# VH-VL binders against Mitochondrial Rho GTPase 3 (MIRO3): the designs that were tried, part 2

Target 1, 175 residues: Mitochondrial Rho GTPase 3 (MIRO3), of Arabidopsis thaliana (Mouse-ear cress) (q9ma88r425to599)
Amino acid sequence: RKVVQCFVFGPKNAGKSALLNQFIGRSYDDDSNNNNGSTDEHYAVNMVKEPGVISDTDKTLVLKEVRIKDDGFMLSKEALAACDVAIFIYDSSDEYSWNRAVDMLAEVATIAKDSGYVFPCLMVAAKTDLDPFPVAIQESTRVTQDIGIDAPIPISSKLGDVSNLFRKILTAAEN

## First folded at step 7 (VH-VL; framework fv_pimurutamab)

Design m19 (from c4 with heavy chain S53V)
Fold by ESMFold2-Fast, scan of step 7:
Structure m19 (fold): chain C 175 residues (1-175), chain A 116 residues (1-116), chain B 107 residues (1-107)
Amino acid sequence: as target 1 above (175 residues)
Amino acid sequence: EVQLVESGGGLVQPGGSLRLSCAASGFTFSSYYVHWVRQAPGKGLEWLGVIWVGGSTDYGNEFTSRFTISRDNAKNSLYLQMNSLRAEDTAVYYCARRYSYGFDYWGQGTMVTVSS
Amino acid sequence: EIVLTQSPATLSLSPGERATLSCRASQDIRKYIHWYQQKPGQAPRLLIKRASQSISGIPARFSGSGSGTDFTLTISSLEPEDFAVYYCQQYYNWPYTFGGGTKVEIK
């Protein structure tokens, strides 16, 4: 059984905690997005067994939330060696959230290159049910093409499209 | 402080070519998308094109075949190659730094006059 | 492409007066509009972002409002340095487009 280590990056209030709570099957907690100051010094790890939905082989997907502090992320260079897939989540109704997520991807890509690590990076557009930003969608597609990664994956708790994200994470880890 | 300084403008005959430069300072140039915007005398602003951080470019439909944007991150410089120039290309050309799907810093502009 | 129509083309006022500038979009752009100020012989300057959000360093007398197709830039009390051309710019769809500008001139 393959174990896939997925690191979750994103700016404050992008939806990282909500995504991880949904992944482990917990009900949405209103405090998860509002209690930023108490969660900036540790990593959250959630894992479940995934049946072979993409292939005939069962897999274990581990999501590790990378905590943030003063708009930077809390991650050691050594910890990145364990990354099989990195996702960068942003609030699709907020242009600043997109810009910060792209900055984080550039920072992680630089650390990975300097350390000799190789893993796919995926952009994740959260809160797509609130106020989709058409030019941001158009430009996010162009920007991801320019840096050689896939177009952003939309998710929304109200639309229930999170299963598609999990499938794409597992597929990215497989090539 | 953030600065953008255009150069290379001047008088050119119809059908001629010209290369504009934009020198950036006071910020990490390689981390920003940079645009060219032009303004014909007495008229409004017209978006020309953008160069992304990876070097890919996009242009307004009127500019695709005659204009080429490039960048040299080692020199903190942005360029606009203009070919087959026409009288209607007479304008002040600005380079501008991308901010929130708009532009927070602009150069002073460089005047291109296409005339005999 | 989205067309932005600014009106009036020219607004003649005295210092201390209120200026109200209009920008109308050819289709619903929600709030995806910025405003710029351009003084004679100078480059444009970002004044208001996303229809109504303030920019650091811009005086409080400048404010923006509107959504959908109708947008307004208001200068509550004109100062001598405010006599300039003002442009709106949409970022709802590619390509970015600007309005034709409104010139605020001394009466």
Scores: ipSAE 0.366, ipTM 0.687, lowest interface PAE 2.8, mean pLDDT 81

Design m2 (from c4 with light chain Q27E)
Fold by ESMFold2-Fast, scan of step 7:
Structure m2 (fold): chain C 175 residues (1-175), chain A 116 residues (1-116), chain B 107 residues (1-107)
Amino acid sequence: as target 1 above (175 residues)
Amino acid sequence: EVQLVESGGGLVQPGGSLRLSCAASGFTFSSYYVHWVRQAPGKGLEWLGVIWSGGSTDYGNEFTSRFTISRDNAKNSLYLQMNSLRAEDTAVYYCARRYSYGFDYWGQGTMVTVSS
Amino acid sequence: EIVLTQSPATLSLSPGERATLSCRASEDIRKYIHWYQQKPGQAPRLLIKRASQSISGIPARFSGSGSGTDFTLTISSLEPEDFAVYYCQQYYNWPYTFGGGTKVEIK
């Protein structure tokens, strides 16, 4: 319960860097010059106490970027043993980004099943700082239902509000 | 290289049934959402339905009770089962590959004529 | 559902002339519209995506413009192969809908 390992997958330009910068408390505007870093870095932050819980305690959430080779993932099946929750981030304005993220989820789910590992998988819709785009929301919701996972979690990189996502990750890891 | 080829159209009596097929080649069929679109003679295009990569389907409201879309990823094939056919179902039926909330590749179409 | 109204229904022109085709949406769809060309006996072909974005392999004489409720497809100088029916399609909200089409015919 003290440490939650969250593996972060997603195609290039899906918003992984923006998400990790928001995770460490930096805004999009503050980090505009740092978007050329490695995709294999780890970021950790202690979550604040949860209100309404008799035994309040802080949790440590660790986000691990997964680097993608031209031929697939860098992670071995053994590396997935450490995964408590996997998230797949995509650019909500780009259908290619969505399709690639879904393909990555299918590949990770296959490796996990073959290895006997069980962990929740969550889709994360990035770049949603405009009014809702009804068809994209409707269709992504249907597709996640089709593959047996929760509806995509929207985040806005421009507004910097990702606390809901982090709470959902921790909740998924507990169940 | 990408091809979609429909087959199975023909003449059918009102109240009859017909099954259309669409054979895909030149791309990883299992990774794509695929749609059926129809066009009555001399009329415009009408969206019929979609099948998602995992096999779930969604239809236009007027089609939900009489039409069923299915896919066989091992055979790279898409199907449309049509039941309780009516004269107004007379149309060319196209299968189409999803691209950016539209359609980049279409089959040649197969004609379904519903008459006595 | 969102209704797309295309005008004119028929446009009679000669080769070399400019064609301007209109598509009007019943509500604001931003730029979530595609344009297709359909020749007699053939399937539709995607011409323009997201109101104004070009498609590889489509001649430069085809261009799209507009946002909100009013959209235009322009063919700068008609070639013989351009005489066809053109359709707009919106993807802002479900269900997907097409316009009624504009037939570009030889005068």
Scores: ipSAE 0.442, ipTM 0.727, lowest interface PAE 2.1, mean pLDDT 81

Design m23 (from c4 with heavy chain S53H)
Fold by ESMFold2-Fast, scan of step 7:
Structure m23 (fold): chain C 175 residues (1-175), chain A 116 residues (1-116), chain B 107 residues (1-107)
Amino acid sequence: as target 1 above (175 residues)
Amino acid sequence: EVQLVESGGGLVQPGGSLRLSCAASGFTFSSYYVHWVRQAPGKGLEWLGVIWHGGSTDYGNEFTSRFTISRDNAKNSLYLQMNSLRAEDTAVYYCARRYSYGFDYWGQGTMVTVSS
Amino acid sequence: EIVLTQSPATLSLSPGERATLSCRASQDIRKYIHWYQQKPGQAPRLLIKRASQSISGIPARFSGSGSGTDFTLTISSLEPEDFAVYYCQQYYNWPYTFGGGTKVEIK
């Protein structure tokens, strides 16, 4: 199985920890396809549930939270060599959260360019339970287009689809 | 403390040009959008424009062809280049820091008078 | 563009009185409106955000209400420093627009 390393950036309270907890390792029971009533054929192997880990049949996605200190992120440029996809999560109800996430993206893109690393960058809009108002859509679309990335990917606790984000991260990593 | 200070205003003849500056201090300038807003004597506030991350700009209505916004993050400065000035451009010009799709800190303003 | 109409243009009151200022939008803007105070010779100051949310450092006598097309700024008991021009600003759609202002002056 191919392992995709996704680094998660974002300001404090943007939802990084909540996102990682939504991506948990799969647990499984190795159950016999033959129901013979034999206990020797039935056992459960419980994999540790780890925040930020999700797998399908071909790939394992590992989300690694980048810690914040003094309004900057704590990550060496050498550590960035392991990045396959960078996501920048922000609270869609807080413009300051958006601005900080965009600044982090610009900083990471600069470090990557200076170090010769190439990986896609994606914006993730958290807490999108309500229809966004036109200005928020217009401005986020203008900014992402201006910096050369895809429009923000919405997620929410109620209407969000974590599998959609998972799929988009894997698609970005393939290119 | 957060401060925005405009400069460069003055008297200019119709058809002339003028460049305004806004110097920011007390906050991480590169992390904020800073807009231009003007106010003609005895009239209300009018949004002029903004410069985004990556350098793209957006303006109110007719300003796009005559006015150009730029910024220099290394100098913590925002600029407004004004060309083909008209009497109707006479106003106090403010730079204002974006907060929640509004403006939490404003400069003191700089007066531009277009008159012969 | 979205037009904001403020009324009255001038409101003459005495200190201690209640002031109610109106802002009407030409279309439904939900709650996407801010209120500002501007004193003569000074820059505007943000008073109320998102129709009714308070701003740190702003006295509790200032409050906002409304949704959709009709919005109100209320000053529960006017202080001498409150005599100023007040503006509403919408951020529902581009371009950003301001109302024409209401001048609150001493009677």
Scores: ipSAE 0.474, ipTM 0.744, lowest interface PAE 1.7, mean pLDDT 83

Design m24 (from c4 with heavy chain S53P)
Fold by ESMFold2-Fast, scan of step 7:
Structure m24 (fold): chain C 175 residues (1-175), chain A 116 residues (1-116), chain B 107 residues (1-107)
Amino acid sequence: as target 1 above (175 residues)
Amino acid sequence: EVQLVESGGGLVQPGGSLRLSCAASGFTFSSYYVHWVRQAPGKGLEWLGVIWPGGSTDYGNEFTSRFTISRDNAKNSLYLQMNSLRAEDTAVYYCARRYSYGFDYWGQGTMVTVSS
Amino acid sequence: EIVLTQSPATLSLSPGERATLSCRASQDIRKYIHWYQQKPGQAPRLLIKRASQSISGIPARFSGSGSGTDFTLTISSLEPEDFAVYYCQQYYNWPYTFGGGTKVEIK
């Protein structure tokens, strides 16, 4: 039994709430109290089982949404101490959503490096049911190569296609 | 306010080289994709290439062997190195900031004339 | 690459008249098209994004429509400052391409 802390970053309207709801079937308000970049404001907890693995290797995955304000507030190093894996979710039909998610990745990666924390970072392309188009897909893959991370993981909460993401999070957290 | 200002254009002989610069201000340059677009006299717009925030580049097929895009994020500057210039390269060269897979802010353009 | 064909090449109209500009794509690009205005000696200016979405600061007389292969830019009532060349640009796939332009000139 292992507990994996996944920090969820992403701009407003990127699909963070939909992802957390899909994970456990619960709703979280955007206007909840403690609105600062160093506090987990929304969270979802569930157990993820691997096919063909015995019960003592079952893992508990915690998705914690981290709020980053548009005022340029940076996370404290203490806020990232419990992070086992970070995901950066963006609306795959919106270039601004992508750009903000990349900015958040750069900020978090810099704080982690400066603080001596080591955890994997994953880009998550949400709302792939809306308007996936060749140039956006091609460019997002190329940009992840430019910044040194794996290609974005596509999901669609509307289509219920999110379970593959949770397995990838657990795999990334292991190495 | 967002501004892009090109410089470095001029007259060059066929086979020559020229380096264009684009100075950016009023936005976080390092976070944006920036492009070069050119326009031959009396003709339409032609996309030349792009540079990603991290420095990776891509070009139209006709430009890959002769043109190189680079950036200096610390100086908020974008560059276009042009080699083996031909008469067909005579054009106004614009730098442009990417917006929704198009271009929301453009420089004033800098004229490159390739003639003997 | 995707070819964009704009028509007519030149549109001669008087102030107050409606202008309708066409852009046709060589394949289905859904709504992945932008429109630009270019005045003589100036850089292009973004007018309409994603076929029909307005841009802040652009007068309401400019509107876009269409999907698939056929797109239209409409200027409901021409003002003197609207006489310019208009370009469409696709971003459905790489490389980005522009149409040949439509010049709107005073009749």
Scores: ipSAE 0.256, ipTM 0.664, lowest interface PAE 3.0, mean pLDDT 82

Design m25 (from c4 with heavy chain G54S)
Fold by ESMFold2-Fast, scan of step 7:
Structure m25 (fold): chain C 175 residues (1-175), chain A 116 residues (1-116), chain B 107 residues (1-107)
Amino acid sequence: as target 1 above (175 residues)
Amino acid sequence: EVQLVESGGGLVQPGGSLRLSCAASGFTFSSYYVHWVRQAPGKGLEWLGVIWSSGSTDYGNEFTSRFTISRDNAKNSLYLQMNSLRAEDTAVYYCARRYSYGFDYWGQGTMVTVSS
Amino acid sequence: EIVLTQSPATLSLSPGERATLSCRASQDIRKYIHWYQQKPGQAPRLLIKRASQSISGIPARFSGSGSGTDFTLTISSLEPEDFAVYYCQQYYNWPYTFGGGTKVEIK
């Protein structure tokens, strides 16, 4: 596909804004604010080239943040028709963040099923550089396996980069 | 309000079996992970196992072959099947709701006594 | 498995006094520890989460501190209802483990 629409879900303080900033080339600690991408309050856009010998290198990846209201979220069934892949980002050090992200995935999956839409869902473990611990990794892996999705993808929004996540998003959208 | 109520405890002979129940109310039971924790008379707390919202289970090493956790979300109920019971299994058994890798609500416990 | 050692086993104090309870882990568990209070004949009650975070409904006199291997639960001024057994619990690695408990009893 020429344009891949990735919907970004996650509870407050899960790292959504840091992820969007890294996607457009802004680091979490970057005071310069220089980049080759674009962003606004609700989405970030950048050109992502497929890697490897057999790839198409002219795709555009759009990360669109889905904002949650205080009483839950109201995502239009029509809006989900544009979704090519959904990611659910959570703070890997906080079980409340994990539980809320899983609840969001279940809610989105229910809406998609009821509307006849099919797209891959990925869990994203943010802030893995802050304070990783074995129990969270072991239990999140068990739960994602039980619901039939891939194990959570770790990222650091403060340190390192998120190129592996963007590659996995692009790959998932192509299946 | 959130409540967990255990039942099914009692006196059982060594080698016997017993099934404990835990009735949940006041919250969406199907959305929570729930645990069993036991406490021998005059001793500390010992984590036994967990059942995930999916129905999958994980146990402490010493419990895997003799104890089975299950749930019935339609009945808001949690179960612990105990087999091949030994004197050292004598304890109060608590069901507990998972919160932040710990437990925010516990039942009052049900006493299991394994004695001849 | 990670072993938690609580000390002292028994702490005898009077109402109004400050209580300081220790929990030491056999390895670095960062801040992945909770504290519980258990009164005779009752189920445990979650008191402090993640070493130092407050729990709604728990009196402000209870506080937790520490990181790594050394943790402390402090009760700034004991009330009669605070005489109970206190347990620490780690969730850094499987299996979840509890300390042996510290009994706070009236002097």
Scores: ipSAE 0.471, ipTM 0.746, lowest interface PAE 1.8, mean pLDDT 83

Design m27 (from c4 with heavy chain S56N)
Fold by ESMFold2-Fast, scan of step 7:
Structure m27 (fold): chain C 175 residues (1-175), chain A 116 residues (1-116), chain B 107 residues (1-107)
Amino acid sequence: as target 1 above (175 residues)
Amino acid sequence: EVQLVESGGGLVQPGGSLRLSCAASGFTFSSYYVHWVRQAPGKGLEWLGVIWSGGNTDYGNEFTSRFTISRDNAKNSLYLQMNSLRAEDTAVYYCARRYSYGFDYWGQGTMVTVSS
Amino acid sequence: EIVLTQSPATLSLSPGERATLSCRASQDIRKYIHWYQQKPGQAPRLLIKRASQSISGIPARFSGSGSGTDFTLTISSLEPEDFAVYYCQQYYNWPYTFGGGTKVEIK
């Protein structure tokens, strides 16, 4: 009976569209970029079953893609009002992708703090089928510890296995 | 204009302590990871450690017990506390701003000489 | 730790000549290397990132190449302001390590 609003942030080519398509059961190969020019136009909705517990209701998870421009577009206080969990997806093989995702998280966390909003922020390491270098792994873990969030959650949206991420999102929303 | 300016270097007796400062200006200091790097006379650059934006630190293995990095975001300042100094700690000490797993801006360095 | 060896230690050339500077890693670091320039009395400046990627504001005469263990910084035609010390730095593994530097001096 609970609806969890998960806002999805991340730089271009980080895998946001592939993640949304996998959540609703579409293939990674599907082209979901149909004349996409508007901010916050895409949603994905599904029911997620909690394993190992007899439940009276399944939770509804909503993934909402949030598009942030690199040229200084600032999120409004009002844009974050409905956020229950924020995830920041990055390409684990690309240092620019990591840096941009961390910058986005810092911006979102600052706006949330200034606005009195409290919601968990999770880093999501996409494209883990590409070998990341040791410094990237070590530093991503240390930086998430420094900002008070969980270590990055690895996924491969290209391979279609993202179920662990969705369950971690629901768990984070309960805490 | 991005600037980093080190200070606090000088001559120290073996076993002594010294605190280096690095004053940052021209950027949002609180948003950046900052590092300390040293260079002994006639040798290459050696990474000492990093302080993340929230204040947690990581060091090279040989520095963890004697060196402490701290920051004061309200003062746009970075510090390196050096204890139990040895002759092999003689070096120019640089502060540097993190960029893409490297450093885009460095200070001019401050010389620390450990000698009797 | 990963050791970076730069050669030659000193390179004496005239303006207009091509400079080729080498950096060798003790193990495979893929492309995870940066290059820096330091002029006398000045702070180091980032020139090239990730072995071969350009940095905004750096003249086109500077280029980087290489992968694995062998890396090269090339200055296609030396200008007077290019006479400086050049350093390579790896970020494949902790601790970050630097080469000993190559001094490019006027002949």
Scores: ipSAE 0.487, ipTM 0.737, lowest interface PAE 1.7, mean pLDDT 82

Design m28 (from c4 with heavy chain S56T)
Fold by ESMFold2-Fast, scan of step 7:
Structure m28 (fold): chain C 175 residues (1-175), chain A 116 residues (1-116), chain B 107 residues (1-107)
Amino acid sequence: as target 1 above (175 residues)
Amino acid sequence: EVQLVESGGGLVQPGGSLRLSCAASGFTFSSYYVHWVRQAPGKGLEWLGVIWSGGTTDYGNEFTSRFTISRDNAKNSLYLQMNSLRAEDTAVYYCARRYSYGFDYWGQGTMVTVSS
Amino acid sequence: EIVLTQSPATLSLSPGERATLSCRASQDIRKYIHWYQQKPGQAPRLLIKRASQSISGIPARFSGSGSGTDFTLTISSLEPEDFAVYYCQQYYNWPYTFGGGTKVEIK
C-alpha cells in the first residue's frame, strides 16, 4: 500500500494543530483499522480508503507539522525529498495569516525547484465557519489563480470539510 | 522604515497618456499586494485597482479599459499606465500597501491634472 | 456597489472636546470596515480596523464601534493634531468603497 507524506505549513495560530487533531478524529469515524488515536507534536497518521475502491489503491496518509521560526523553517531541504503533498494552512479571517502562508508556499516551491523535487501544493482555509465573507473568497481565489494553484480548500469543525480535504489530497498525490 | 514614493504626475491634455511610478523601500515588496487609490480635488477617496504578488490585476469597473497596473519586483516598483485621459481623471494618485483588507502605508501622492 | 454615507460632513469642535463621527452602509457589512485619518496635503493613515480593533502606534483616544450598517469613530478628547478629515472604508464586497469623509475642524 502507498504512503502519502503530507507536510503541513502555516503561520503560528493558523490551525495546524487543529487540523492534525481533526485528522486523527476523522480516522476513528472513517476506518476501523486505525493504529493511532493521538497527535504527536510533529505528525499525525491516518489510513484512508475510498468506498468502492480496490485494495491496491488503498493509501496511508501521514500529516507532518513543519515548525517555523521568525527567521525561517526548521525543515531541511533534504527532508523535503520525502514530501508527496505540501499543505499550507491559514486563518481565513486574518490577512496576515494568508500572506504568511503564501510566503511559505513561495519559499517551499523555490527550494523544491532548486532541488529538482516535484509535489503539488494545496492551500487550506481554516476557521471558515467563524466569519466568511465575499471579499475573502474572491481574493483567495484570485491569488491562488495568480500563483498557479487550485483554489483554497475550506475546512471547519464539520466532518464533510475534512472528508473533502482527504479526497483532494489523494487526487493531488495521484496527479 | 517602510516608504512608498509616487512620481510621474503632471499636466496632460485630454486624450493624452501618462505613466505613474511608485518606488517601494523598507519591506519585501515582492511579498505584498499593492493598490492604487485616487482623490479628486476636494473630494473623497476612490479605489482604482490592485496588483497581486504574481502580477495578476483587478480594477474598479470605471478603470478597466483605460488604466493598466504593473509591477517590477526586481526594481521594487509599481506602475500605473493611464490612457485616453479625461478631465474627470484629475486627482492625486496614491499607491498603497495592502494590510488586513485595507491599507497600512501610503505614498505622498502625485497630482495628475487633465485640462485644455 | 456598497455605498458608505458619513455624517456630519463637517464637525466644528474645540481641543479637549469629544468627537463622534458616523458611517452608514447601504447594506449589512457585519464589521468589515476600517477608519482612516487624512491631514491636509498628506496621505491617509489607518486608525481602526474591523470596526473596533486598535492599530499599533495609534493613540488610545481613538476608538471604533458598531456592526451591520451603523458605525461610529470616537475621539475621546481632541488634540490639535486630530483636526483632519476622517474616512470609513468597507471590505465586505468588491469593489472596496470609501465614505465621503467627515472634516473635523477647529471651532
Scores: ipSAE 0.407, ipTM 0.694, lowest interface PAE 1.9, mean pLDDT 82

Design m29 (from c4 with heavy chain S56Y)
Fold by ESMFold2-Fast, scan of step 7:
Structure m29 (fold): chain C 175 residues (1-175), chain A 116 residues (1-116), chain B 107 residues (1-107)
Amino acid sequence: as target 1 above (175 residues)
Amino acid sequence: EVQLVESGGGLVQPGGSLRLSCAASGFTFSSYYVHWVRQAPGKGLEWLGVIWSGGYTDYGNEFTSRFTISRDNAKNSLYLQMNSLRAEDTAVYYCARRYSYGFDYWGQGTMVTVSS
Amino acid sequence: EIVLTQSPATLSLSPGERATLSCRASQDIRKYIHWYQQKPGQAPRLLIKRASQSISGIPARFSGSGSGTDFTLTISSLEPEDFAVYYCQQYYNWPYTFGGGTKVEIK
């Protein structure tokens, strides 16, 4: 079975812990630990099948949460060696969250380039069921073009609809 | 602390060109989106355009053909190239740092007068 | 583009009085509006964000309210330094637009 290692980044209170709780099949739980400011890894594992594929082999998708101190982003190059896909989660109702997530992506991309690692980076717009900024839809496309990545993938942590995100993670890792 | 300082304004004849500069200090310039906003004498504020952190640009509809925004992150500098200037371009030009789809820090402004 | 109409164009008041400034949007912009203060010869200063949210360092006498198409900036008791021009700015849709401004002047 192929194992896909997805590293999960995002600023404080962006919804990383809520996403991980949904991913492992848990009901939405208001996870206060989303703000612990630690670089400790948190693992969630699920087996998914790609739509329309005849294969009887399930892929194992592993999400590793990378918790970053609010004071700065710290990550060793060795830690990125196992990364197949990086996702950067932000609160879609907060521009500070967006800018911080973009900064994290730039830092990770720089470390990867300097270390010779190649993996896709995806932006994830969380909390889309809250009061989003309409301009963010227009600007998110421009900003992702500016940094050379795909448009952000929307998710709703309260509704638990993350199927499109998982599909895109697996597709990105395959390429 | 955070500062933005415009320069390059002056008197220019109709049809002329002018290049404005904005020097940033006290923050990580490369991480911020930066805008140009202008204000004609005795009039209100008018959004001109933005440059994103990686260099992509977007402009107000009336500015797309004559104005070009650029940045040099190594020099912490922002630029506005103005071509085919008209009397109605007479204004104070501000550079401003993006914050929450608005602007938290502005430069002092530089005056551009288009007259013969 | 979204047009913001500020009224009145000029508001003549004395120190200690309450000032109420209006900004009307040509369409529903929810709460996607900021307020700025501009003193003579100076750059604008961000005063209120997202219709009613306070900005660090701004005196408590400034407050914002409203949603949809009608927004208000209130100065509870004018100080001498508050006589300035005030602008609203929307970020609901591109391009960003400002109102025409309200000048608060000494009576």
Scores: ipSAE 0.384, ipTM 0.702, lowest interface PAE 2.5, mean pLDDT 81

